# VHH binders against Uracil phosphoribosyltransferase (upp): the designs that were tried, part 2

Target 1, 214 residues: Uracil phosphoribosyltransferase (upp), of Aeropyrum pernix (q9yen3)
Amino acid sequence: MVAAVRVIGGETPLARYVLKVLRDRTTGFPEFRRYVRIAGSILAVYIAGELGWVEEEVETPLGAKAKELAPAGPVYLVGILGASLPMVEGFASMMPEARIALVAARRVEEPGRLKIEVYYSRLPRMFDGPAVVLDPMLATGKTVAEAVRLARDRGASKVVIGSIIASRQGVEYISSLYGDTPIYTLALDPELDENYFIVPGLGDAGDRALGVEP

## First folded at step 12 (VHH; from q5 with T101E V104E)

Design r1
Fold by ESMFold2, look of step 12:
Structure r1 (fold): chain B 214 residues (1-214), chain A 129 residues (1-129)
Amino acid sequence: as target 1 above (214 residues)
Amino acid sequence: QVQLVESGGGMVQPGGSLRLSCAASGFTFSSYRMSWVRRAPGKGPEWVSTISGSGGSTDYADSVKGRFTISRDNAKNTLYLQMNSLKPEDTALYYCARTYEWEETYEGKTTEWEEYDYWGQGTQVTVSS
C-alpha cells in the first residue's frame, strides 16, 4: 500500500509563508526556531483529523449545555531529537495533554549502507492511543521509519508522520515499509544531495533551530 | 474537567476488608490506565496497583499482592480496590490516579516509571491495631 501524503503548502498560504521564512538563508536564530514552532502548530491543526475524537457535553457560565469534542484517549507525540524540539512544543501547544516521547538516533558505520541506531528513547511502555512522529526533515526516512516501528511494536494501531519538508525519496521509503501511515508535511521537495540534505530544502534544520550560526 | 472522587474508606479492624471506589468523569475513562496510590502518615506516595484501560492487565505492589484486587467497570466509569486481610501498615490516604507508564532506554540500559496526571482527593483507610 502507498502512504497518503498531504502537502499542507497546497492547502493554505500560511504554510507557504512559514516555508518562506524557514527556507530563506538570511533567517537567523531565534527567528528560525520560532517558525519551526509555528510549523508544529500548523501540523497539529491538520493532523488532528487523524486522531480520534468523542463528543463531550459542557456547561457554559450561562448554565446552558453545549456539545463539543475531546480526544478519544491519550495522544502521543514522538519527537526525533534534536531539531524537532521546537516543532514538538508547537504541536503540543495545540493539544496540551498530549504526551511527549523522544527518540535520538545516530549514523552507525556499516559498509555499503546508511544505518541508523536509536541510542536513546523515552517512550510509553504501551501506546494507548495514536502516535504522531515528528521530524522537521523527512530526508531518507530511515530514522522516522525506526520511530514508527518502535511505536507499532508498543501497540500503536495508528501512527501519523509530520514534517516541515519531506523529500520524495523519503516518502517513497516510508511507503515501502508502512504504506498505511499518513504523512503530513508543509512541503514535498524533489531530491536529496550527496550528504542527504533535502534540496531545495532549508539547510541544516538542527543547526538553524538550535542556535548554530549558518 | 477531569474529576476523580474516591470513596469507601473508613475504620476497620486488622484482618478486615474494605472496598474502595473511584468515580471518574470528564474524560473517556475506558481509554486510560488507572492506579491506586497511597500515602501513609509522614511518608511519600506509594504505588499500590495499576489496571489497563480495558481491565485486561493488572499489576500490584509486592506489599499488597494476594490481598488487594484492582478492577474497573467501564460502563459505570468506576475504578475499584478490594482490600482484604488488612493490616495496620495499610493505614493511609488512598488516591485514584490516571496513569501513564514510561520506559527510558539509553545505550541498552532501561528505566521504567509511572506518571500520574490527575488525582482524586483521597479516601482515608485506618486499620486500628
Scores: ipSAE 0.661, ipTM 0.839, lowest interface PAE 1.2, mean pLDDT 91
Fold by OpenDDE, fold request of step 15:
Structure r1 (fold): chain B 214 residues (1-214), chain A 129 residues (1-129)
Amino acid sequence: as target 1 above (214 residues)
Amino acid sequence: QVQLVESGGGMVQPGGSLRLSCAASGFTFSSYRMSWVRRAPGKGPEWVSTISGSGGSTDYADSVKGRFTISRDNAKNTLYLQMNSLKPEDTALYYCARTYEWEETYEGKTTEWEEYDYWGQGTQVTVSS
């Protein structure tokens, strides 16, 4: 099946404003990091709908009872290391109890093929709840797919992907492997270049987030 | 607000038994792994036992394996530790803790540990003749 994709930029002008700042080549790394964080927070608002919630009664200072929602269980954020750091922080600021897991992957050059190798992971031995995989750039989808695989293999009850920009190719790749995995992204861009960068995209999110100016 | 309250501790002779309880509130108890951890005088915390949210999986420290049994009643939001064949070495303050189990892997090398984000005030267990 084809993964459900929600493009948030079409739903709120705030997302489009965030994209404006991030896509702009003149945006410096401090501002870039700030708005990557904001993007994470925005994603949290929408992805929250995918997570489990239970009704909980609370007593207010007036002595009255009110019913609100609490998380049904642990929530895990799986950050793909690099540019996802501010993104994870932004998301976590909206759900402070969420646990943060980390995955680092590198490209391994093979003739005619882009191979991704996970060389570092800090993950639950077993997930006791849903996993939100966060990567600012869903380009080829291979890196994100590895994170999804790891989460699934370790018993995540649900896996949801959050990105700032996804490519159509990346979405298709994820769909081909994990069609039941929802994808939330601020923008869906049409293509990748010869170096597997999203076009128009925002350049190298990692470099920009770490202080390398365009 | 998350709360954990341990009870059931006391003084027993070697070979005796105790049953500890931990009352949990403020979160969906059945969704979380729970652990018992103890601290003996002058020593650091020692992991004792862990149980999965459903209760279907349990793990024990070698020092207590075969003598202690961890269990839970999710309907009552309560964690238990049945301690049999108690030894003086079991003397400690016992804590229940909400638990996450982690695994870190770097270039093929793996480390695992438990994270406790909430724990109670503890209940004292003293084993002495």
Scores: ipSAE 0.877, ipTM 0.933, lowest interface PAE 0.4, mean pLDDT 95
Fold by OpenDDE, look of step 12:
Structure r1 (fold): chain B 214 residues (1-214), chain A 129 residues (1-129)
Amino acid sequence: as target 1 above (214 residues)
Amino acid sequence: QVQLVESGGGMVQPGGSLRLSCAASGFTFSSYRMSWVRRAPGKGPEWVSTISGSGGSTDYADSVKGRFTISRDNAKNTLYLQMNSLKPEDTALYYCARTYEWEETYEGKTTEWEEYDYWGQGTQVTVSS
């Protein structure tokens, strides 16, 4: 099964503008953080369609009844630290009741192999609803895959991935492991370089988010 | 608006029984874990019991295991706590709470805890001769 990928920049000019700012090497970290947050908010609009909703009747101040939607249950955001922080905030601003889980992972370089080690996690013991895994950069897909695994293993009813930029390789990797996991991204870039950076990408999202010069 | 309203508390003699109820509204009840937490005079809150959204999984504090039973009726949006063989040390204000359970792991070391985002006003249980 191939994971469904929605490239939001292909249909949303605002997403392309966000990408313009984020991709621009001259964009400083304050603006970078701001637009990572905006990206998170944009992703929330689209990913919300993957989440469970129930119709709820409300009474307006006029005494009239209206039918709208409410979350069917708990929603979890799984932020992959650290560049995802503003992204998570952006998403959460759109769904304030979402619970925030965190995963920190590091690359362990072995000869001919890139290994991901999760050295910190704050997760529900058991997910009582869907999990949205958020990472600005879906490069190799290995880090995101670990987060997806953790969510699945802990009973998430559905896992959805949100990224700002995904690589073709990353998407393929996720698809190979978790074909039923939808991926939402602002952009799909064609390749990774020898250092596993997305090209053209936006550089190192972590460094840029933390105020390090690109 | 999320609301939790406890009832069923009262005064009983040691060895007696009570059944607490918690009426929930304002959210999809069956989607959430629910807990009973109690607070005795002069003491901090003590976790008593938790039940999964479906009711298929339950957990109890050691102090109440074998004596208390947590259950729920999702069709009625109601949480229950059957308390048998009550002891004076069970005297407390009993709260129902919407529950999230977390697990934090750092470099292989794990910590677990429960969080409660909504509480009722509580119902008083007094066990006395």
Scores: ipSAE 0.652, ipTM 0.861, lowest interface PAE 0.5, mean pLDDT 94
Fold by OpenDDE, fold request of step 15:
Structure r1 (fold): chain B 214 residues (1-214), chain A 129 residues (1-129)
Amino acid sequence: as target 1 above (214 residues)
Amino acid sequence: QVQLVESGGGMVQPGGSLRLSCAASGFTFSSYRMSWVRRAPGKGPEWVSTISGSGGSTDYADSVKGRFTISRDNAKNTLYLQMNSLKPEDTALYYCARTYEWEETYEGKTTEWEEYDYWGQGTQVTVSS
């Protein structure tokens, strides 16, 4: 099964504008963080469709009744540490009741392959609802895959991936492991370079968010 | 709009029993873990018991194991705490709370805790001869 990929940049010019700012090498770190946050908010709008909702009747100030939606249960945001922080904040601003979980991973050098090690996690012991894994850069897919695995192993009812830019390779990797996991991204880029950076991508999202010049 | 309302507290003699109730509204009750937490005079909050959304799993503080039973009726949006063999040290204000259980791991070291985002007003339990 191939994971469903929704490329938001094809659906709204706002996403493309966000990408314009983020991809631009001249964009400084304050502006970069700001637009990473905006990207998170945009993702929330679309990913909300994957989450569970229940009808709830409310009484308006006029005394009339209206039927709207409320979350069916807790929603968890799983931020992969680094540049995901403003992204998580952007998403959370749209769903303030969402719980925030964190995962940190590092590259471990091995002959002939890239290994990812999760060395820090702040996760629910058991997920009582869906998990939204947020990573600005879905490059190789290995880091995101680890977060997805952790969420699934801990009972997440559904896992959805949100990224700013995903690579073809990253999407394929996720599909090979978790074909039923939908991926929402602002852009889908065609390739990775020798350092596993997305091309054209936006460089190192972590460094740029922290003020390291590209 | 989340509301939790505890009831069932009172004064009992040592060895007595009480059954606390917590009426929940404003959220999908069955989707959330719920806990009982108590606060004795002059002391901080003490975790008492937790139950999963479905009711399939329960956990208790050592101080109440074998004496207290947590349960829930999701059809009634109600959490319960059956308290038997009550002791003076069980005297406290008892709260029900919507609960998240967290686990933090750093390089093999793990810490667990509960987070409570909503509490009730509490119901007073007094155990005295």
Scores: ipSAE 0.876, ipTM 0.933, lowest interface PAE 0.4, mean pLDDT 95
Fold by ESMFold2, fold request of step 15:
Structure r1 (fold): chain B 214 residues (1-214), chain A 129 residues (1-129)
Amino acid sequence: as target 1 above (214 residues)
Amino acid sequence: QVQLVESGGGMVQPGGSLRLSCAASGFTFSSYRMSWVRRAPGKGPEWVSTISGSGGSTDYADSVKGRFTISRDNAKNTLYLQMNSLKPEDTALYYCARTYEWEETYEGKTTEWEEYDYWGQGTQVTVSS
């Protein structure tokens, strides 16, 4: 089974405009941070179809009844600490009752292999609703895969991945492990460079979003 | 909007029984973990019991194990607490609360806690000798 990938840049020109701003080397902090937040909101619109909804009847100020939709239960956003913070806020602004979980990871070198270590997490004991794993850059996919594993091990029946830019390599890696986990991204770029940056990409999303890149 | 309404409290003598109910509305009740939390006079909140959305998993504070039983009827959107062998120290205002359970891990050390995002108004239980 191959993970479904939905490339939002092919579905709305707004996503392409957001990508233009984020990819442009001249975009400075805080404009970069603002558009990472906007990307999170766009992802919420598209990922909403994965999350489960129930009908609810409401009464308008005119006394008329209308049937609309509400979330079927808890929704969890899993932010990978660093560049995801503005993106998580943008997503959450569209679904205010979503709960925010956090994962922080670092690379740990071992002979012949680089390993990801989660050194901090704040997670529900059980995911009793869908989990949306958010990382602006799905590069190698290793940290995102670990976040997906943590959610599934804690009972998440549905996990969805959201990114701004995904690499082909990262998508293939996730598909090899979690072929039933949809990936939503604004763009899908063809490759990684020798330092694992996505190309053409947007540079270091963390540096640009958090104000450490002059 | 989310509403939680507790009922069934009252005065009982030690050794007696009560059954508390909590009527839930404004959300899909069966999708959420629920808890009973109590507040004795002059004290902060004390967790009593928690039940999973399906009803398949329950947990209890040590002080009430074997005496209290949490249950739910998802068709009626109602949470229950059966309280047997009541003691004076069970005297408290009992709240129904919508619950998330969290686990924080830092460098291999784990801390757990509960988050309650909505509470009812409470129902008073008084156990007097």
Scores: ipSAE 0.577, ipTM 0.815, lowest interface PAE 1.9, mean pLDDT 91

Design r1
Fold by ESMFold2, fold request of step 15:
Structure r1 (fold): chain B 214 residues (1-214), chain A 129 residues (1-129)
Amino acid sequence: as target 1 above (214 residues)
Amino acid sequence: QVQLVESGGGMVQPGGSLRLSCAASGFTFSSYRMSWVRRAPGKGPEWVSTISGSGGSTDYADSVKGRFTISRDNAKNTLYLQMNSLKPEDTALYYCARTYEWEETYEGKTTEWEEYDYWGQGTQVTVSS
């Protein structure tokens, strides 16, 4: 089985507007950070369909009953520290009871090889519901794959990936490991450069979101 | 609108038994871990026991292991704590709490802890002669 990829930019012009702002090299901080947050909120709307829901009756202030939906159980957001912070906040603003888990990773030097090390994590001991792994840039997919592995090893009933921009290479890598893990992204770009940045991409999402380079 | 309402507390002799109940509403009870947490007079909260959403996994503080049994009836949205062989040290206000279990790892060292996002008002258990 290959991972299902849903490209939100083809489904709403709002996603394309957000992409325009984020891709534009002249967009500065804090506007970049604000729109990363907005992208997270858009992802929540689209990813909600992958999450479990139950009908609930509520009583209105008029004393009348209405049937609506509520989460079927816990929902976990797994943020890869750095670039994902505003995005996680934007997603969580749409589902305020979602639990926020954290993974911090760094690049480890090896000749001709991209390797990452997770040096800090705050995770549920057991995922009692679905996990949404959030990374603005699904480039090589290696850090995201590690976060997916951690959630699956801890019993996540379903794992979904959300990104702002994914590369074709990153999607293929995830599909090779986790073909049953859906990927939602605002855009799917064709290439990585020699430094593993997504092209055309938007530059370094972490630097631009956290107040270093525009 | 999550609500947790404990009941079943009271005064009991040492060696006696009580069964606490917690009625849950406003959420899908069977999907969440639940805990009993107690607070003795003048002390902070003490974790007593936790049960998984399905009821298939339970855990107990050493101080109550073998004497207390946590259970749940998901059809009735009710959590229970069967308390046997009660001791004066078990005197406390007992809370029902919706629970998330966390693990933090830093440089290979792991720390575990619980988060309780909703609590009941508690039910008093007093063990004295």
Scores: ipSAE 0.621, ipTM 0.843, lowest interface PAE 1.8, mean pLDDT 91

